# Ledger of designs, part 10: miniprotein binders against a7ua95r516to809

Target 1, 294 residues: a7ua95r516to809
Amino acid sequence: ASLSLLSISDLVPDLQFIFFWMSNAIEILYFIQQKSPAYMQTIELMDDKAGSKESLLSATISANEEAMTILEEVIMYTFQQCVYYITKTLYVVLPGLLDCNPFGTEPSSEQCRRAAGVCVCAVCVMPEAVRRVVSVFQTTSDLLQQYQVHSEIQSQMFAYLFFFTNVSLFNQLIDKGPARGWFQRSRVLQIQASVKILLDWAKGAGHNHLAQKFFAKFCSTVTILASPPQQLSQMSWKALCAEHPSLKPVQLHRILTQYQLMAELGPLPIWQPSSEDEAYIYRTVDLLESFENH

## First folded at step 8 (miniprotein)

Design da9
Fold by ESMFold2, fold request of step 9:
Structure da9 (fold): chain B 294 residues (1-294), chain A 80 residues (1-80)
Amino acid sequence: as target 1 above (294 residues)
Amino acid sequence: SMTYEVTIRTDNPEDLELIAFALRILAKAFGLRVEEVRREGDTLRVRISGTPEQVEYFREIVELWLKVQGIDARVEVREV
């Protein structure tokens, strides 16, 4: 089957299987860690009639370490498989976030459209493209909780998922943005609103710290692009670097170049790179982010 | 070193695959060798080699692990 077309719902049975084994491997590992010292102490206190006590203890320690290594490898393998499958679904749905209009006048579903004749301004519906991304994150969160996966592993999972999301969105915006018209101001404002909805979900789900950490590059990009020209033109290169430390010089330079084109601004002396950064604004190898630097 | 058979019987056969995995790992972790694992419906039979003292400790560990996991299963151990 083609993984490029799979929804998160199609993958739930596979994810349930993987989470089941990951969670249980973690539990067995901790169980052994709790019981192993007392057992080794029991061997240490044995009466050594045959002079083989040291050999027995050494062999037992070695076997114990081998057992724990097997469990650690199962945990790492199952974690990587979860991440692989979940990120494949994220890859499919994330581009829609860049094309989304969260300010649309129509409700996101037919059910919401039928209710539109009633004044329900207190009821907010999530745009479809944002809902698809949130659905992946929410399903992942629900499965991690269902299988009682250790909180440290849950945090590592979401750290990687947010990292992947940031890299994917940033790279697509930089790479496809000119051709897709994503640097037009109205589109940037739509993207900014969509990202806000996603960040609100992350905050409500208890992942605010991870989201703030791992979305910084994409959020900085959108913040710069969304700034009114009269405000952004007052900020020097040095000030922009200080305000947006997540952006490399080549990235900031590219973002400002696209901004100048869309805002019909000529070169601004205030945006000239510092002498230290000037050597780095042409490093195209540093323009796109790697999925493997996490 | 003697050979023993550990018999696990449960009302939930879905648990037997996890129990089999756990017994293999726990036996290794506590210095026993697993020689064979057989599944017969609701029953799991595991052949292990170790000293009588190792096997008694293993029985205690398996019963405790089952209790911690909330798995309703019966553990029997006999020399073969």
Scores: ipSAE 0.727, ipTM 0.937, lowest interface PAE 0.7, mean pLDDT 86
Fold by ESMFold2, fold request of step 9:
Structure da9 (fold): chain B 294 residues (1-294), chain A 80 residues (1-80)
Amino acid sequence: as target 1 above (294 residues)
Amino acid sequence: SMTYEVTIRTDNPEDLELIAFALRILAKAFGLRVEEVRREGDTLRVRISGTPEQVEYFREIVELWLKVQGIDARVEVREV
């Protein structure tokens, strides 16, 4: 097996191995935590002949802590390996979300033709690009459940995957959007529909709260860009900051600048940044998000 | 301290890698020193050093852990 595999399906055997050891390390850690207090108490109740009880207790506590540290390191390492390989797959498939069209129009379909002859139908179909991203999330969820990984670890995994998805999509949109025409209103509406499919998956999988938290920056961006000009032009800079607290001043400024350009809208006085924010709207070092976060 | 040999026999040799890891960690967690771990087919032999009281507790812990995990294995402990 190659660690450079691009498809999630190709990674399943390696992920199964990693999840097996992660889950077992977690179970052994909890087992030790469950039994350690009683064991330490038996040492404390021991007769202190020759004054050796304190040395035995100290050595036992130290060894116990070392054992639990080893398990914690195994858990951290296996978790990091999982997110590393899964995010490599996500990095490859996520840009396609920005280029796909989730809206489908078909003058007829085999199903329509079979039932009632030829008809013209407009349906929303999950594009292949969206399906590939959902497949990564779904495969991850299935593996976590298969190996009975503790629910807190499952939540941490998806928190990071959603964070990574948000950073990747936001950075691609900001960085490549002007050249790719992704700020055109029709494209933004398509992107919004594709993101809605991901949010629906997260809700159905029981991760709605994590998706709401960690997709906030990208969702705010798309919401602003998708807003009708009559509606958005009535919102001041302060109102937009309050409604979209996940966006840094430089990011909001860039988004509004692109909106003005594509909507053929001149500068609006109510979009002028506050005095406090004006110093920050040109800080290009703050424009793109880091994949590393605290 | 005294030296003991813990022998684990199982009908499912796929479990032995996990059992070996768990025994190393459990021994350490409860104050025993693991001197050697050998795998001989369907049998795992673990040489440990500790007091008789520590080794008896370790035996109880290993048997309980195997039961909790649903692992069918036979545990034998003898002084070496």
Scores: ipSAE 0.713, ipTM 0.933, lowest interface PAE 0.7, mean pLDDT 85
Fold by OpenDDE base, fold request of step 9:
Structure da9 (fold): chain B 294 residues (1-294), chain A 80 residues (1-80)
Amino acid sequence: as target 1 above (294 residues)
Amino acid sequence: SMTYEVTIRTDNPEDLELIAFALRILAKAFGLRVEEVRREGDTLRVRISGTPEQVEYFREIVELWLKVQGIDARVEVREV
C-alpha cells in the first residue's frame, strides 16, 4: 500500500498480534524471574548424591538464563515491529500537523458523527490534522492497555514515538519551513497551538514528562519562532543557548538566521555566537536530527 | 533422566499456540529437555526429559501459569 493510504486502523490487526505476543512474553519472563529463585533453592536443598547436585544446579542456571534470553529476544523483536509499524503511520500524518490551522472550524470526526451527531469530546474538537496524529498515539495507548503491557515497556514505547515525532517535525520545520512559510509568525502560532493540543493529550494520557523531554527541541524552535521580534532581538546568543539547551549551536544559529530573514531584521550583533560556539555553527551535519540517536 | 509425556487439553483451541510456546520456554527455564511437541486437534502433547522431581515441579509451574493466564486446561503427565 502507498504510504499515503496507510492508516493506523488498517494496522490494528497486525499490531494486535504483535502486542499479544509481546505482552505474553513479558508475563512469562516475569513469571520465570519470580519462580526461579525458589526453584534454585529447592535444588540446593536436595541431597547431594555423588556430586550430581552442583552439576544439576549449574545446568539449571544456564538453562534458565537461556530461556530468559529467548524471551527478551521475543520482547525486543515485537517491540521493534510495533515501533516500525506505528512510526510508518506517524510519518504519513506528521506533515499535516505543520500545515494545520487549529483556529479553523473543522467538522467533527466521522466516528463520532455516526454515534451521537455532534460529539464535543476532546478528540472530536481537534483539527483533523491534529486528530490524525493523536489517533496514532491513542490507538497505541489503547492497544498497550488492552494487552496489559508492562508500564516500563509502555514508557519506552511512548519515549521512542515522541522522539521520532520530535525528530520528524523538527527536521521538516528546519529543512522545509522557510520554503513553506512555516517560519511566518502567523503560521508558527498555528503550529504552536497544534503542538499544544498534542502535548495536552500526552499530559492527559499520563505521559507529560516524556512529552516535555522528547519534544524539547521542536518546542524550543517553535517558541523562538513565535517570539515577537522586539523581545527576541533583546536576547543574547548566550541567553538563548541557556534558555534552549536542547538546541545545538548550529541549530540555534540556523533558526535565528531564518528568523532574521523572515522578520527583515538587520544584523544583530547580540545574536553573534560566542567564540566557543563559532566553530560549531558551521557543522551542517549536526543541523538535522538523526533517527538513530535513541 | 526419564522421559515423560505432558498432555494439555483445552476447550479453547486458540490458546494452544500460546500454551505450546509457554511450555517450551518453561520446560527450558526449569532445566527440562523438550524432545517433541505435537498438536492433535484440541490436545497438545509435549515429550520432555528430566528427573521425576523436575517433572513434578514443571507440572506445578505449568498449572500455576495456566491459572494465572485464566486458561482452562487439563494437564496430564505420564512416564513413557
Scores: ipSAE 0.429, ipTM 0.826, lowest interface PAE 0.9, mean pLDDT 89
Fold by OpenDDE base, fold request of step 9:
Structure da9 (fold): chain B 294 residues (1-294), chain A 80 residues (1-80)
Amino acid sequence: as target 1 above (294 residues)
Amino acid sequence: SMTYEVTIRTDNPEDLELIAFALRILAKAFGLRVEEVRREGDTLRVRISGTPEQVEYFREIVELWLKVQGIDARVEVREV
């Protein structure tokens, strides 16, 4: 019950606290890493009073390593907490993206959280369901920038969030798609348009490569489903595997089978798996993506 | 090793928690022992033990860190 009402905005104060500590811990770690070599050299250059120097150096090295370990633990912990809270909000809003009609004329009446008054930014003109998803990513981006989090950590954060999003959307589409009518051409085109808005946002935010990489599976699925029957029926199993390498054989087979049913196509011999893939199409355990594979 | 009291005063008391954290970690990283950390209003008092050379270096490192962070704070070191 309470999770359904959780917005990213409600978590901003908590996230700000976590990002603050994460950023500062990273900065302190880099500061130590930068200064420690010079400090160690200073110890090495001290007058050797009968073995005290080696002992001091060893003790200082050990203390330095311990301090860095503590900082790394803080960084990891804060990172995990950020990911936990952000993915929790994504989990709530992502299903709406699959049901979204981006061709609807109703502008989002919600005030832009970035500006006072009526905002005409790209996020505010998005369909509400897409806007909610983008808002999570944008808030994350804004917080990372606000606290000047190291670029590597930013990349890791977005990589995980895109991964999570892809897994969530893919699994929902594969599992619930047939029952929800998401495999119908009109619905697929809506999903494709919604995903495009998200990808365009990611591109504008400087995360184009990560988005392309981590959304590949979902995008491939949507691309196949959006393909006209006349076009897709001309593509062999091998050609589809080559064009969509992110899909496992079992996943591709499932998509094609469901497509065939929805399009009322007869059996298509050209979609038969190769002898090499035939054993893999029955691995139903590999049908859905795992969140642990990151 | 001798014991020193490091006093940090700032006009921004909101920074004191961060300063305390940083001081503890920096002291540890450079081989000093932190004995006590106390906050008194706008002042942070840290008791550390180390050699005179370690403590002097620590003072310099703390002052540099504060500068890098853009924190306006005064650092005083006294032997106790």
Scores: ipSAE 0.428, ipTM 0.827, lowest interface PAE 0.9, mean pLDDT 89
Fold by ESMFold2, look of step 8:
Structure da9 (fold): chain B 294 residues (1-294), chain A 80 residues (1-80)
Amino acid sequence: as target 1 above (294 residues)
Amino acid sequence: SMTYEVTIRTDNPEDLELIAFALRILAKAFGLRVEEVRREGDTLRVRISGTPEQVEYFREIVELWLKVQGIDARVEVREV
């Protein structure tokens, strides 16, 4: 059932099967690509007594392309199946990042500071909710390496997983944040710390560029919400748009509105949208992100 | 000659599903038709149609692919 597919460890046998066929299809495709030119060269050097060499070459090219198309379809299908299973587990575990306390259930922060010196979160506790998400990414990385999946395919896999993570977290924060109290200052700082742990994992795993690219919208949102009021109140709408290009006008407007409510600030003239953006700040169809990849 | 039987014998029968898939794709990629694939224990029998030159090249390609994959298998080809 669906519940039997909620943990990444339950999916490992299915993922192993899919990665086995994906990696082998890639290797066979590479093998054909390396050997086909030499084979076609032997046809071109063939003694053309009957004058049929060009039709043989044409038929060989066509058959070769058909074989490679079959392999490309296997690779695409297996990739999509991996993404499907992995994102099902991410969907279940990602909401916990918005509810967890990365500063832990430890005794007073003074005790943790004495042990840490630099970063309490990095030394003291990785929350279980963060651990569950990291476990999905780490298990995926380990399986891709185990089956020697081509590095380009590994990068595409993590690009989509980070995209999915960003969409899921952003949409939940925007949609559920007011009711769940996720825009409260203490909560935002906890969310920021949790995301830092994920970004540190991605950097250590060699995916820093992908994470910076695909987490940009959620990270921008959290950066704005975590900003001290004195700093943020000095940034104009235009400056905020320039600093956070991943945010659509309706998204930036919503984030600033939530910030004003939680900081108990009145309207700020400096945050008035530009005249060209004014028509866009109420486009609710653009507020939430699509899970469709473009 | 028109039809040949390729026999693959391996010490690792769990490799036979991969070998069968690869032979179908490799045969197509190099212009041969696969008529039949059957498994008999640790042996795979593949019936193909092609010219003698195509079949000889196919045999060489299959042996090379098996070596690259590290699959310990013996390849025999006979006209049927």
Scores: ipSAE 0.714, ipTM 0.931, lowest interface PAE 0.7, mean pLDDT 85

Design da9
Fold by OpenDDE base, fold request of step 9:
Structure da9 (fold): chain B 294 residues (1-294), chain A 80 residues (1-80)
Amino acid sequence: as target 1 above (294 residues)
Amino acid sequence: SMTYEVTIRTDNPEDLELIAFALRILAKAFGLRVEEVRREGDTLRVRISGTPEQVEYFREIVELWLKVQGIDARVEVREV
């Protein structure tokens, strides 16, 4: 099947299998961790027949550690497989967030159309492009809950997915934004509204802190681009660095340069990088975010 | 060390793969040697080696795990 036709719904059966094993491996690991101390104590309380107790204890500890290691490997592998499939789906749907108009009257989701009335739920009022992205996250959340995956693993999953989403959206916006007109004020406001919908979903799903942390670069970029020229032109380089610490100097410089071109602003001395940052603004290798840094 | 056969019977044969996995890991974690795991229809047979005390503890742990998982299965242990 072409990557372009892959929906999250098509992956649900495969994901269910992976989540099943991941959840069960976590539970078995936790069960062993809970029972092992008591078991070791029972061995310690056994009569020491000619040093056999110490040998048995040592052998049991080693066997226990090996069993736990196997489970950790299963958990890690299944986690990686989940991330792989989910991010593959995200990769397909994320570009739509940059092109969508959230202020347009798009028809309600097909799921809610079958109800005799216009569903005004938060999902039904979402633009289709936003809804597709939210659907990936919601499906992931639903599967994690269905299989009762430990909350820490859920948090790690969403942290990575938000990281991936931020990197993908940020890189696309920086690389393709000028050519696609995404730096135009009207388009930026549309992107800002779309991102807000996603952040509101993340907040509703209990992942507000993670979303704020991992979307910081993309949100900062959109915030700068959404700022009126009259306001942004009054902000110094240092002030912008301080307000947007998630942006590297090269990234901020690129954003401001493209903003200046788009807004047809003359040279703005106030946006001149500090002498300390001047060397860093030419580090084009740091311009785009890497997927490997997580 | 003696050899024991642990027989697990369940009305839900779909659980047997998970049970087999769990039994192998639990046996290993508690210092028992797994010699063989066989599936015979709706029954799982596991040959393990250990002391009588280890095997009794293993039985209790397996029964507890099954209960925690909500799996309705019967565990029988026989010396072989």
Scores: ipSAE 0.425, ipTM 0.825, lowest interface PAE 0.9, mean pLDDT 89

